# Designs tried in a protein design chat: VHH binders against c4kar8. Part 224

Target 1, 263 residues: c4kar8
Amino acid sequence: MAELSTPSPASPAPLDGGRGDELEKFTLRGARQILQLLQDLITHRGLITAHTGGGHSFMTAVLKVDEERGRVVLDPSPDPQANRRALAAPRLTCVTQLDGIRIQFPLVGLGEGQDKGRPALFAPLPAEMLRLQRREFYRLQVPLAHELSCLLKAEDLARKPVEVSARVIDIGAGGVAVVVPTGAAEFVIGGTLPACRLALPDGEPIELDLEVRNLNRQTQRNGTEQLRVGLRFAALPRAADTRIQRYIFKTERALNAKARGGL
Short names: E, the ipSAE of ESMFold2; O, the ipSAE of OpenDDE; V2, 0.75 times the mean of E and O plus 0.25 times the DockQ between their complexes.

## First folded at step 14 (VHH)

Design i72 (framework vhh_vobarilizumab_d1)
Fold by ESMFold2-Fast, scan of step 14:
Structure i72 (fold): chain B 263 residues (1-263), chain A 125 residues (1-125)
Amino acid sequence: as target 1 above (263 residues)
Amino acid sequence: EVQLVESGGGLVQPGGSLRLSCAASGFTFSDYAMAWYRQAPGKGRELVAGIDSGGSTSYADSVKGRFTISRDNAKNTLYLQMNSLRPEDTAVYYCARVEVTYYDSSGSTIEFDYWGQGTLVTVSS
């Protein structure tokens, strides 16, 4: 789907096994639960992707919860333009993960100032937070050491066929997110990329048809920008689905084992 | 309570046409983008067409030029006009209210839609 107007997402995604009414089952509205979850994000030093709309996001973290003033304190981006976009946005969508559980919450009324003499972003405490623990919502963050890649069959600005090797940054039951060099190819939300090749460590590349679901330019914590493309598995053979699920399961177990052995 | 009720599915011969309807209730219909999805046997759900609150439309490549999505805000109804139907269009068609895009910590997207029960379209002789 092409970009749709507010309040719609750029591209809708199906929910296997049900309706979007499931959101209420995962919504936290209790003040104590919200405060505890935000404190858990601080304790685990959870990195947060803050989406500012228009296909833009930046990496941040919760620095502090100010209960007296009813607000959260966030780490600003080193990129001043990312901070300006955030301050101009009517709403931020903040997304993170704890122990395989996806956490998402809105922030409205973002401001800037200082915390202990350092630049900071401030927002009122969210009235709600989503805590999503379902297979269809799970996205494994791919370890850099795995060097997972997907060869995309796309078109350039002149609509000439091109092949782009893209780094896979996350993977789930329904798709992958990749990082593509800017200008290497043009992507249209809702467009199909046929016969792409996903390289998993456990054998031959998997040939897949992928649908472009999302585009965003994310500012990293070092200030650099990446073009991230969200891709849905359009027609997934059973054998490919099995291999992808095995990779996710095995990698998640290895990451959990390291986390328990470390901290 | 959000409700989406699809109708208009059925059996049709190749080259025929069908018009699907989706009656919406429980929300301000005119404020939301709406979409049609389909799911063929043994396949995942595929986005077919979308229409935003301003009337801008988008179509999957497989149906572009054959299908037309439209809305009637006065009747809280979404439509999908399907022309030149092919056997490969056989699927359960779902009406969806396009809600919110959610992202994971790495910047990948998930999206939540409210779905109807679906209506079966079979294209065969």
Scores: ipSAE 0.012, ipTM 0.193, lowest interface PAE 8.6, mean pLDDT 78

Design i73 (framework vhh_vobarilizumab_d1; at its last look DockQ between E and O 0.58; V2 from the best seeds 0.00; counts 0 for: pae E 2.6 > 2)
Fold by ESMFold2, look of step 15:
Structure i73 (fold): chain B 263 residues (1-263), chain A 125 residues (1-125)
Amino acid sequence: as target 1 above (263 residues)
Amino acid sequence: EVQLVESGGGLVQPGGSLRLSCAASGFTFSDYAMAWYRQAPGKGRELVAGIDSGGSTSYADSVKGRFTISRDNAKNTLYLQMNSLRPEDTAVYYCARVEVTYYDSSGSTWEFDYWGQGTLVTVSS
């Protein structure tokens, strides 16, 4: 039956479909590559979280791949309601990890039946699979105590240069998200902000070019507005990349030590 | 070793009836979907009727209303009751064990891994 608690934190959520162009480099579309990766999941008995939508998911595994018939065979859930949701869903988004590498793939056209007398789910082979190293999808939520900031060199509405000091709220290998007061500057999706400065705690600020990827306007109850700005690193020197990855690793390790009760 | 042994065939006049039996051994009969298919002289195989482990049945259009598939899980036996027989029903009838069966938006899929040697049904005046 349903548990009272939320799903395990070890059940990774699907990556946002709006990242399509960003994820293309990591997308496998070759039939040979897809079959080999599915076979690896079978061989290692990889557990898969299958997402049916609406926050619902169930655990499954790939039992067989039939290349000649173009299909995969999946383990059904012991919960009949989960199976009914899976069969009704327009697609299943399957997420798993193999040797520290995240794997994600869609299944459509799910069927229900038997394989050698045992209950099973059936689907056509996926047309694509994402294969990502951790660094390609991970975003660290920046602790408030670190007070990470990024100096943005932008323009106001009158196209006049302005500098905006923005608080960094998350950081990953490919970019940051920041918050600024609304009206502090004008941001254009796709626009480049040259020579911005990212301040990390362990050294001099990193000078980098940023590309605006998304904007989210937020209005507080008192009527003040702030803007969440998603920024991509346009080109990042290796030394800067190394410093960013060190910051992420060190901070994550410190946060994990606090979670285990050590400091 | 999986074995399927058909019996009950013979010569029958048009409009007559026959009951075919298939004795199954070497596997857990109640876990498997089962089917009858037939092959008329000089023609390919035709799926006649199927029954899943839960007792749900399906039939070819050519036999609907005339043939009834059933199973007795206690006796490990599959049956085909054939009524209102016609000359075009003349064929060798085979009992088959279903390896894969499932339903999706494209309909029903039936794939077999074992079959018997068949029993001949001849419908002739």
Scores: ipSAE 0.363, ipTM 0.726, lowest interface PAE 2.6, mean pLDDT 86
Fold by OpenDDE, look of step 15:
Structure i73 (fold): chain B 263 residues (1-263), chain A 125 residues (1-125)
Amino acid sequence: as target 1 above (263 residues)
Amino acid sequence: EVQLVESGGGLVQPGGSLRLSCAASGFTFSDYAMAWYRQAPGKGRELVAGIDSGGSTSYADSVKGRFTISRDNAKNTLYLQMNSLRPEDTAVYYCARVEVTYYDSSGSTWEFDYWGQGTLVTVSS
């Protein structure tokens, strides 16, 4: 009877000691920004791991933000012992993820009680929130309405040059994922596609070289096969990088605004 | 709609007794802590007594031993039994639903989201 070693919950990898200066860029200290981010956590029902110290944690969620009173309301643990630990802790370290971005924030001065007849934990608003947008790894899901496309210069099975217009499904600082019809071209992992054209909504297409990083064949519900191609920007001019970053930022803001207005 | 309706106020002589009632409607009464607070003429509002959903009670020092807060969840009614009334107890008494009760290192906090119109208690010879 092989004792299935329950994988020890991987201690959150120490935030690699990137120089204190890099963390500052990702730290939110503005009251409005903090409130907004907390509200976003509420809206998305983001699960939060609350660390109480000593290797102990419990799952919680932000239930309410009270701007007027400057406090946050959290969902207590179903485990009374976890709640006791939380209340005894000088600091609660909250860790969560929203849209693939790690969020970390401290809570100090935790109290327990009831909100509208329901058990709750209370704390003052955090003074700061860390939003670790690893620009390098963040991928924006491109809204279908934007119709981003990338003209791929590839080869067919006969090694004849072909141009394939691919839909961009996600974009980040480091590359794009596209979908192409099966059989449209042959892709080789590690291969370079030179002089491709990425079409953004805000201007002329960007010419760039792309490196194939991954291939994923997907069968749609309708039986149609699609090939998802992960592409890295092999050589990106600075101006192009700026445009891509601007697009990502603008799109994220718009998506967030829409999510808020729908409430 | 949440409603709180106080009754039982009136004129009483020093040393007398009154029983205030608060009829609650529009919410699950049993789930909420409830409180009485009072406002004397020219003074601010002060908490008199509180009772949580579990029946635990708290009192202001000024009324401790004289007043008793209680609740009947089956009747959706909050009560304040006031004994040994003093002229300084003269005030409008309000029933309040406690939105938030929490405890921290600084003590207990009570916040109210609904209150009644109040009932006047006058203690005079």
Scores: ipSAE 0.434, ipTM 0.756, lowest interface PAE 0.9, mean pLDDT 88
Fold by ESMFold2-Fast, scan of step 14:
Structure i73 (fold): chain B 263 residues (1-263), chain A 125 residues (1-125)
Amino acid sequence: as target 1 above (263 residues)
Amino acid sequence: EVQLVESGGGLVQPGGSLRLSCAASGFTFSDYAMAWYRQAPGKGRELVAGIDSGGSTSYADSVKGRFTISRDNAKNTLYLQMNSLRPEDTAVYYCARVEVTYYDSSGSTWEFDYWGQGTLVTVSS
């Protein structure tokens, strides 16, 4: 009778095995449903974080779904080492989002080569995909134009205080995910970063304590290695919670209005 | 529009030679792997020879040492030099563009999206 682990909303890490009867209702196993979801990722140009194990990942995208051959085609990393790690991995765990809804799926049997003269990665279609339709898993992907940042108070390799301005890439009710250059500071899972400052567009920075939940090294599409840090709000003041929720709501409304205008 | 046009087929005596050409147009020829297939009477299509965009070649065991595949990227042309021809080489020979090549733990995969009309090679004694 073991307690099932639940993922933190701030976690960038994949859900371990999608296990638990609680997650079964979010698991798609129908071939048509899987094909439609993969096509939606192509249509929305969804960026995928592909986890290769050992805290390593790279950014990719679905380029094509070949229904007749039962295969998905992915954009390879510009970093050859990231591609080598992916090909050596027994399983690739792909994590992405559509309209704030978390999507996760495994790929097994990864190969490399060319599609119509262009470098590509190939894998059989996944047998299952997770689509998490719960409010607590909702994460707003922060528009790059908003230039959302969080000033982190951390420590360097010599345990000396250092301030790092980190770009906020997603935000939810429970936390944020930020990106820092590898080596900018030392982070320990479970450690607390006190008196950090979250800058929102509509006022003074919010002072808050952040707990490190996850660390993941990502090779970006430009080949640059970045550290993605998942941070939980350890003690969120009521005024700060209200401002964060308003930012999320206003940004969702603006994104929905743009989507309607495009159609 | 992608076009592949074969030429050079004909009637030849056993032990003779022929050179097949394939003129490619409508795509960036130098980016693609290319291949020669044949279909003999009463048999399915057989991959004869392949050449990748880097110039690396591969051959079916039945033709190894006798046939040579080559390419001229400046002329957008694929060639097959056939030497020491045998009656068993009698077939329609097709130029093919490789849509997909990939390598995984099970080996290599070659998939094709365009073929030419074919050119008949008859080796008769």
Scores: ipSAE 0.360, ipTM 0.726, lowest interface PAE 2.5, mean pLDDT 85
ESMFold2 (binder alone), look of step 15: mean pLDDT 80; pTM 0.787

Design i74 (framework vhh_vobarilizumab_d1)
Fold by ESMFold2-Fast, scan of step 14:
Structure i74 (fold): chain B 263 residues (1-263), chain A 125 residues (1-125)
Amino acid sequence: as target 1 above (263 residues)
Amino acid sequence: EVQLVESGGGLVQPGGSLRLSCAASGFTFSDYAMAWYRQAPGKGRELVAGIDSGGSTSYADSVKGRFTISRDNAKNTLYLQMNSLRPEDTAVYYCARVEVTYYDSSGSTFEFDYWGQGTLVTVSS
């Protein structure tokens, strides 16, 4: 249904560039690492969706990495209009997948021409490449015994500030899902909740900004109604990101050990 | 194996004419842009003329109106017709295969991957 889900690694939609702090640990900036990743895309014949802005995109591929001249060579679109839009764009956002890992990178200064007699697009080597593993989109079902909570700074129907303590039902690298009683606060998809506090079992609560991604109204078996709210981490400090990731892996490991009998 | 073999160089008097030829082999000639370069003693390499796969031409300002680049795809041959030769045209002339043609506001710019052995053109009395 009518919900915005966490994007899969195969999703063509680009991730928000304003989340640089959240995505820093997945960003490659070493020249050799960037060259190797681009070469891997060539070797595996990776198809790339290049976004030119305004909802426009075209399919391309890396044909060649020219280290000597510091540029990549791309396969042009068979659609001349797509190529014209790309050349006019100040920036391309390229999205692809390699072995289930989402890869995203910018290209600036696109030009056109021919390489060894074949039509081609040229761009300077990207200064950075984002590499997100499938597990970055994994959602851990939070055990009830952990009593994970998030104190939300929200608004009521009259736009007055309210604080709501919400139970965290799932958590991932990109956000949390919480449950709140129906009517406790108003949530608007795309709205930002500043200075919320996420309580993990070990240590002080993490202060963070959350963006509302989706809303789902659920009726429990006992007849009570609750609102499930999907929330994205807007700007996550590296230390907080590390604590969240550690909690996820530790809990997953413990659950997997129990499932296998752990003895 | 890519080969480019130039011919037609020699000694000519000022105001004379020469036609240079470049025989290409080892690749699909008609797919590639081609160019003529020259290098005079003590000078760097200078692009003289270029021709793309579609037949569009470009010339250095120093030779415009005097030199004509052309190609014969059936013979895999590139030509440079040089008229009204001057002492300053004295140089070794190289045939070159264009690896990359880049289109910009200046027209076509060329980057090269293979060069011939060169042919000497001397313009003197």
Scores: ipSAE 0.339, ipTM 0.723, lowest interface PAE 2.9, mean pLDDT 83

Design i75 (framework vhh_vobarilizumab_d1)
Fold by ESMFold2-Fast, scan of step 14:
Structure i75 (fold): chain B 263 residues (1-263), chain A 125 residues (1-125)
Amino acid sequence: as target 1 above (263 residues)
Amino acid sequence: EVQLVESGGGLVQPGGSLRLSCAASGFTFSDYAMAWYRQAPGKGRELVAGIDSGGSTSYADSVKGRFTISRDNAKNTLYLQMNSLRPEDTAVYYCARVEVTYYDSSGSTYDFDYWGQGTLVTVSS
C-alpha cells in the first residue's frame, strides 16, 4: 500500500517531493484558504515543527497573520542557535496537525524583528499549504499522564546492542513516534529494530519489529534538544493491532469528553 | 502613537557638511533598529545608513566613509553626520524605524513600519 510509505499527520518529518503529483489534490493555493488555515492554527494554538535542514528543527507557533503586509508572525525559539539556523536557512519546512489532519507549508525569506516591542520571527505568507485529509493517516497525540513507553533494541555508537526506553509521543495504525535521549543509540533510516516492546496502559507489552522511518533533532519550546524517531510497524499481529486501535479509540473518547466538560 | 520628526536639512555648498536629527516618540527607541533613507527627484528610495539597537552600523557604498549614523538612546534621537557633500547627495532624507530584518544571499535588508515626513538636503553652489 503506497499510503503506508507516507509519514503520519502528527509526524514532525516533512513529506518530500518524490510523489508531488499524488499530493497536488491536497495542496491549497488560494489566498483565502491559506489565510483561513493559518488563522485556524492560531485559534487552536497549534505547535509547529519548523525544519531548517541538516536534520535540525525547532518548535514554534503562528502568533499572528498580517494580511495587509502579507506576513505571518512566528514565536521565536528560546534557543538563540535555533533562531540563527532558521534565519540562515534558505527555507523552513513547517509541519503541524489540526484535528488529526497533517498540514505542511514552506516559509521563505525569514526575518527577525518585533511585534509590539516583543521579539518575533516574520515570513511572507506561504504560496501553498499541504492539507493531507486522509483518515488512515490519523495519529493520536499520547497524553503525558499515560507515560507510554517503547523499549527499543538498537545499537550504540560502537555498534554494541543496547536497550533504550523511549517515550511514545504519538501513535497511529501504522506506527509510533518516540523521543530518545540524545546519544543513547544510533538509528539508520530504513533500518529494522527487532523485538521491541510497546507498553500500553493495560496488559503485557507488545513485542513487534519497528522500521526507522525518520529522525529529527528538535529544539523544544523550553530550549532543550531531543531526538524524535518515527517508527513504522514492520509487521503487526492481529491481536496487537486490535489492542493499539482500542487504545487510540478509548483515549480519543476520553479526550473529547474532557474538552466538552471544560471550557 | 509613533512619531519620527526629522530636522537639519538645508542648502549647502559642495564639500560642506550637515547633521540631520530625528526625534522619536511613542515607542521604546532603544529596542529598535533605525535607518536613514533618501529619495532624489525622479529616483527611487535608497537606504543610506542603518544602526541596530546594539550600535552596529551599515552604509550604502555611495556614502561610506563620508556619512556617519549614530544614536542617543537617552534623548530618543537618531543622527546622520554628512561630510564631503556632493551634488548627487541632493535628496529628501527620511528617518525610518526598522520592523523586520530579512536575510538572503546578499546579506540583510530592512522592512520599515514607520517613516518621518522627511527633510530636504540641497547640495549646490
Scores: ipSAE 0.221, ipTM 0.641, lowest interface PAE 3.6, mean pLDDT 84

Design i76 (framework vhh_vobarilizumab_d1)
Fold by ESMFold2-Fast, scan of step 14:
Structure i76 (fold): chain B 263 residues (1-263), chain A 125 residues (1-125)
Amino acid sequence: as target 1 above (263 residues)
Amino acid sequence: EVQLVESGGGLVQPGGSLRLSCAASGFTFSDYAMAWYRQAPGKGRELVAGIDSGGSTSYADSVKGRFTISRDNAKNTLYLQMNSLRPEDTAVYYCARVEVTYYDSSGSTYYFDYWGQGTLVTVSS
């Protein structure tokens, strides 16, 4: 039984190593299905990470679907450089999540203009959208109130050992995504960070080895630039795996209960 | 209601100059990229010049060095200064509001949502 490719540990990073034949059943190509899914992203205020290539991305959202003109209207970045990078890119890879379901789609031919007197980015409607309903692609967005952190053992710009406390922004079965200030440490894709410490709310920190899978310099909606680091769990101990799964399960259930009025 | 009203067209001798104006109303002029395009009798429309909200300009190869696009945001007015006019410049000139600008390595492509009624420029004898 073939498995779908593992998503990049940096959330919400694109799924690059997918097997086309296996992902086809999750790919929407009907115009009405695409319009409905984009409308669902508007209704739920879905935040989208738009990847422009070269390890760069920015936060956006679908503001409007213009069916008559065949366009989607996106919220521009407050950082003009992020917008210029996006406009120069041959394509954007947009990644988001709706109710734990991973959604990914390309936008080709990005333009800029005004929508109702406000700056906006425009793109033709995507010809396809990927909608993955498998739990293995689920990334729990870590609530800010949990103050989840991971102490990374890395090297600085001078190749000297440094410890960096990084905020965990999402967590899944295979890894975590963290944010670090630009320049705090150097990371190499494929490199191993040994003996890092993941702090969960319910006990002592978990010591584990992490592998760097991706690096994204991301401009946030407030205009600040952060380095997002996607980290895979290397040889995760069974006790650690159990604690991580328990945290994900409990947090997911609590968030779902709050959405239903505290059930 | 968006309105664009062109003026300044007329008959001019080859080598002469004209300045076209476009008075804009019904929207926040300073927020939009604006453009001039033209249509000669029996030919398709040609983009002549564009100017974005920040003042960056672009020109068709046929008019580079001869035409200058500019804007006065305080007066909600777009201008096209046309120098060294040629018979081939004979056309109806339209002021247009840019709905979307697409960028690539070859330059900019503009899509318009509003344009004026046009002003005729005739370059003869």
Scores: ipSAE 0.046, ipTM 0.555, lowest interface PAE 5.4, mean pLDDT 83

Design i77 (framework vhh_vobarilizumab_d1)
Fold by ESMFold2-Fast, scan of step 14:
Structure i77 (fold): chain B 263 residues (1-263), chain A 125 residues (1-125)
Amino acid sequence: as target 1 above (263 residues)
Amino acid sequence: EVQLVESGGGLVQPGGSLRLSCAASGFTFSDYAMAWYRQAPGKGRELVAGIDSGGSTSYADSVKGRFTISRDNAKNTLYLQMNSLRPEDTAVYYCARVEVTYYDSSGSTYWFDYWGQGTLVTVSS
């Protein structure tokens, strides 16, 4: 089983909807519901992580839903190798969220072409979409403007101690996902990173012990190859938990206010 | 307004050669994969040759080594050079714009959104 990670409730890794009886009640199979959900991702400019297998993924977005031809149109990666990898994959597993609700769906039979004069990836509409409204799966996508970082205490590829300031891309009750440049540090699934420092707005950095839960090599929309690391809070003091929840709530409220034309 | 106009078809004897041209207009020609397909009387459509926006080419087994697809992006024109023609090559030849190329474990499938009216190629003595 050469998988790089085991999915958990707090992990950004794909969930196995095929084996979980409990996930069936959250699975959308109606054509109209699927079309509406995909259209909602377009309206909200939802950023999608498309997993191509082998620990690789790239960032994409739904550009268009072609109801008459039964297909979805996706933004290609600026990295041609990521696109070739996607086209060669038997399946893409797409993971995103909308208003804190986790959304996951498969795309099978990826193609390439042009959408109104711009390169695009095409796939048949998914037969099912997972829509999880459970609070334990909630992950806040961290706004780039917040420059939220976590100072990781790890080892480089030569086993030398290294401190890496990693950008936090999402945060939830059970952990964070961070991005690091390929080769900046070595991570082992199940390994513990002690005394890492999570820098939130308002106050001093929070000192946390983090456990590596998953690893995924990802090509970003800007073409940069990065390692995404899913990290679980190994031990979370009550004060730290309160402050993290406060940040999540405050940021969510601010994003909702901006969407309403406020601030 | 997308338009594809084929020319160059005609009557030729076995072993002869023809060059087909397709003049494209109404879109950015260089952005699209293009293809030639043919339909003989009483048969379904057969993909003859394809060329992607980067210039990579593909051919049906029946025409490999005899036909050459090429493009001139400056002139918005697609070509098919047909050599060593056989009676079995008799068909209406269509220029087509590839809307989507789908990939699977067995190869690729082309979906066309526009095609021309066709040009007749007859190979007989």
Scores: ipSAE 0.033, ipTM 0.563, lowest interface PAE 6.6, mean pLDDT 83

Design i78 (framework vhh_vobarilizumab_d1)
Fold by ESMFold2-Fast, scan of step 14:
Structure i78 (fold): chain B 263 residues (1-263), chain A 125 residues (1-125)
Amino acid sequence: as target 1 above (263 residues)
Amino acid sequence: EVQLVESGGGLVQPGGSLRLSCAASGFTFSDYAMAWYRQAPGKGRELVAGIDSGGSTSYADSVKGRFTISRDNAKNTLYLQMNSLRPEDTAVYYCARVEVTYYDSSGSTYQFDYWGQGTLVTVSS
């Protein structure tokens, strides 16, 4: 196989469950639709972030679907601790993207074993899958080479003002996800961070008010913990919206060209 | 080509012992869970014992405490030590390669892709 770009270590956060009525129209419940979508994830080798609860997650992929036995087979984590957390969890929330469309589904009753001599995780087929076609749910994984940053205006544990330069790991029409060292600042879900500065490659930093939506703890290979913070754009200026959309579009086109053998 | 060749069957008196062997070739033996099945005349196939790549074992209630499954990965060989044999143990014994193993709170399941030709075990007075 040709050398492929390594995906950003970004871990997409699950969507807010309080949007039940709004999300119902995007929920797939037909067995054939679910099987087709899982098969599409296999065909496109889509990377899945599996959230195991307690703010922990790992990267996986669907290896195959056993329709006769009603099971999905997943690639286990190389980290044994992540696999143990997954097996102990009553539920996994799986988040991925296919052709710019956000896909999210639960897995309940995870087990482990082997498939053709290779370690694997097994789960019953999900009864539902969320397929979000709206612009605000699309998330671009930011290439590490772009070095996108956001200067956050927050408070430390002593409630003193602190500025944190956070690396942007994903970006969409509705917000960004950033990573910060654990303990760098205190974040409260629903809290607003005023006058933060998002640095895009083309032009001056964009001044934004950001609302904290999600917090997720991630452990790196060296054992260092990072906090992933999901941030919603509050009252995004029209000019800023245009620049963000342009960045997303250009980066997608460049990644698609690279995938087809272009650079 | 995947091949499984059983040996060690024969005629034995009730209360006797036999050790079955299965020589595996054509795949990386140490990567696979392996199992022993049996089929008595006029009956369906019954899972007797299983062993995974890590050496964890499982047994049918009918043989638990009497039979021991083991493996030698250096020799690509699976074994079944059968003690305290009963007339009800009379069957053709098959070595099987496990394609899929699945463990959940309700227990374990096995799916098989290759079987040997079998070896006959007769327990009679």
Scores: ipSAE 0.005, ipTM 0.435, lowest interface PAE 9.9, mean pLDDT 82

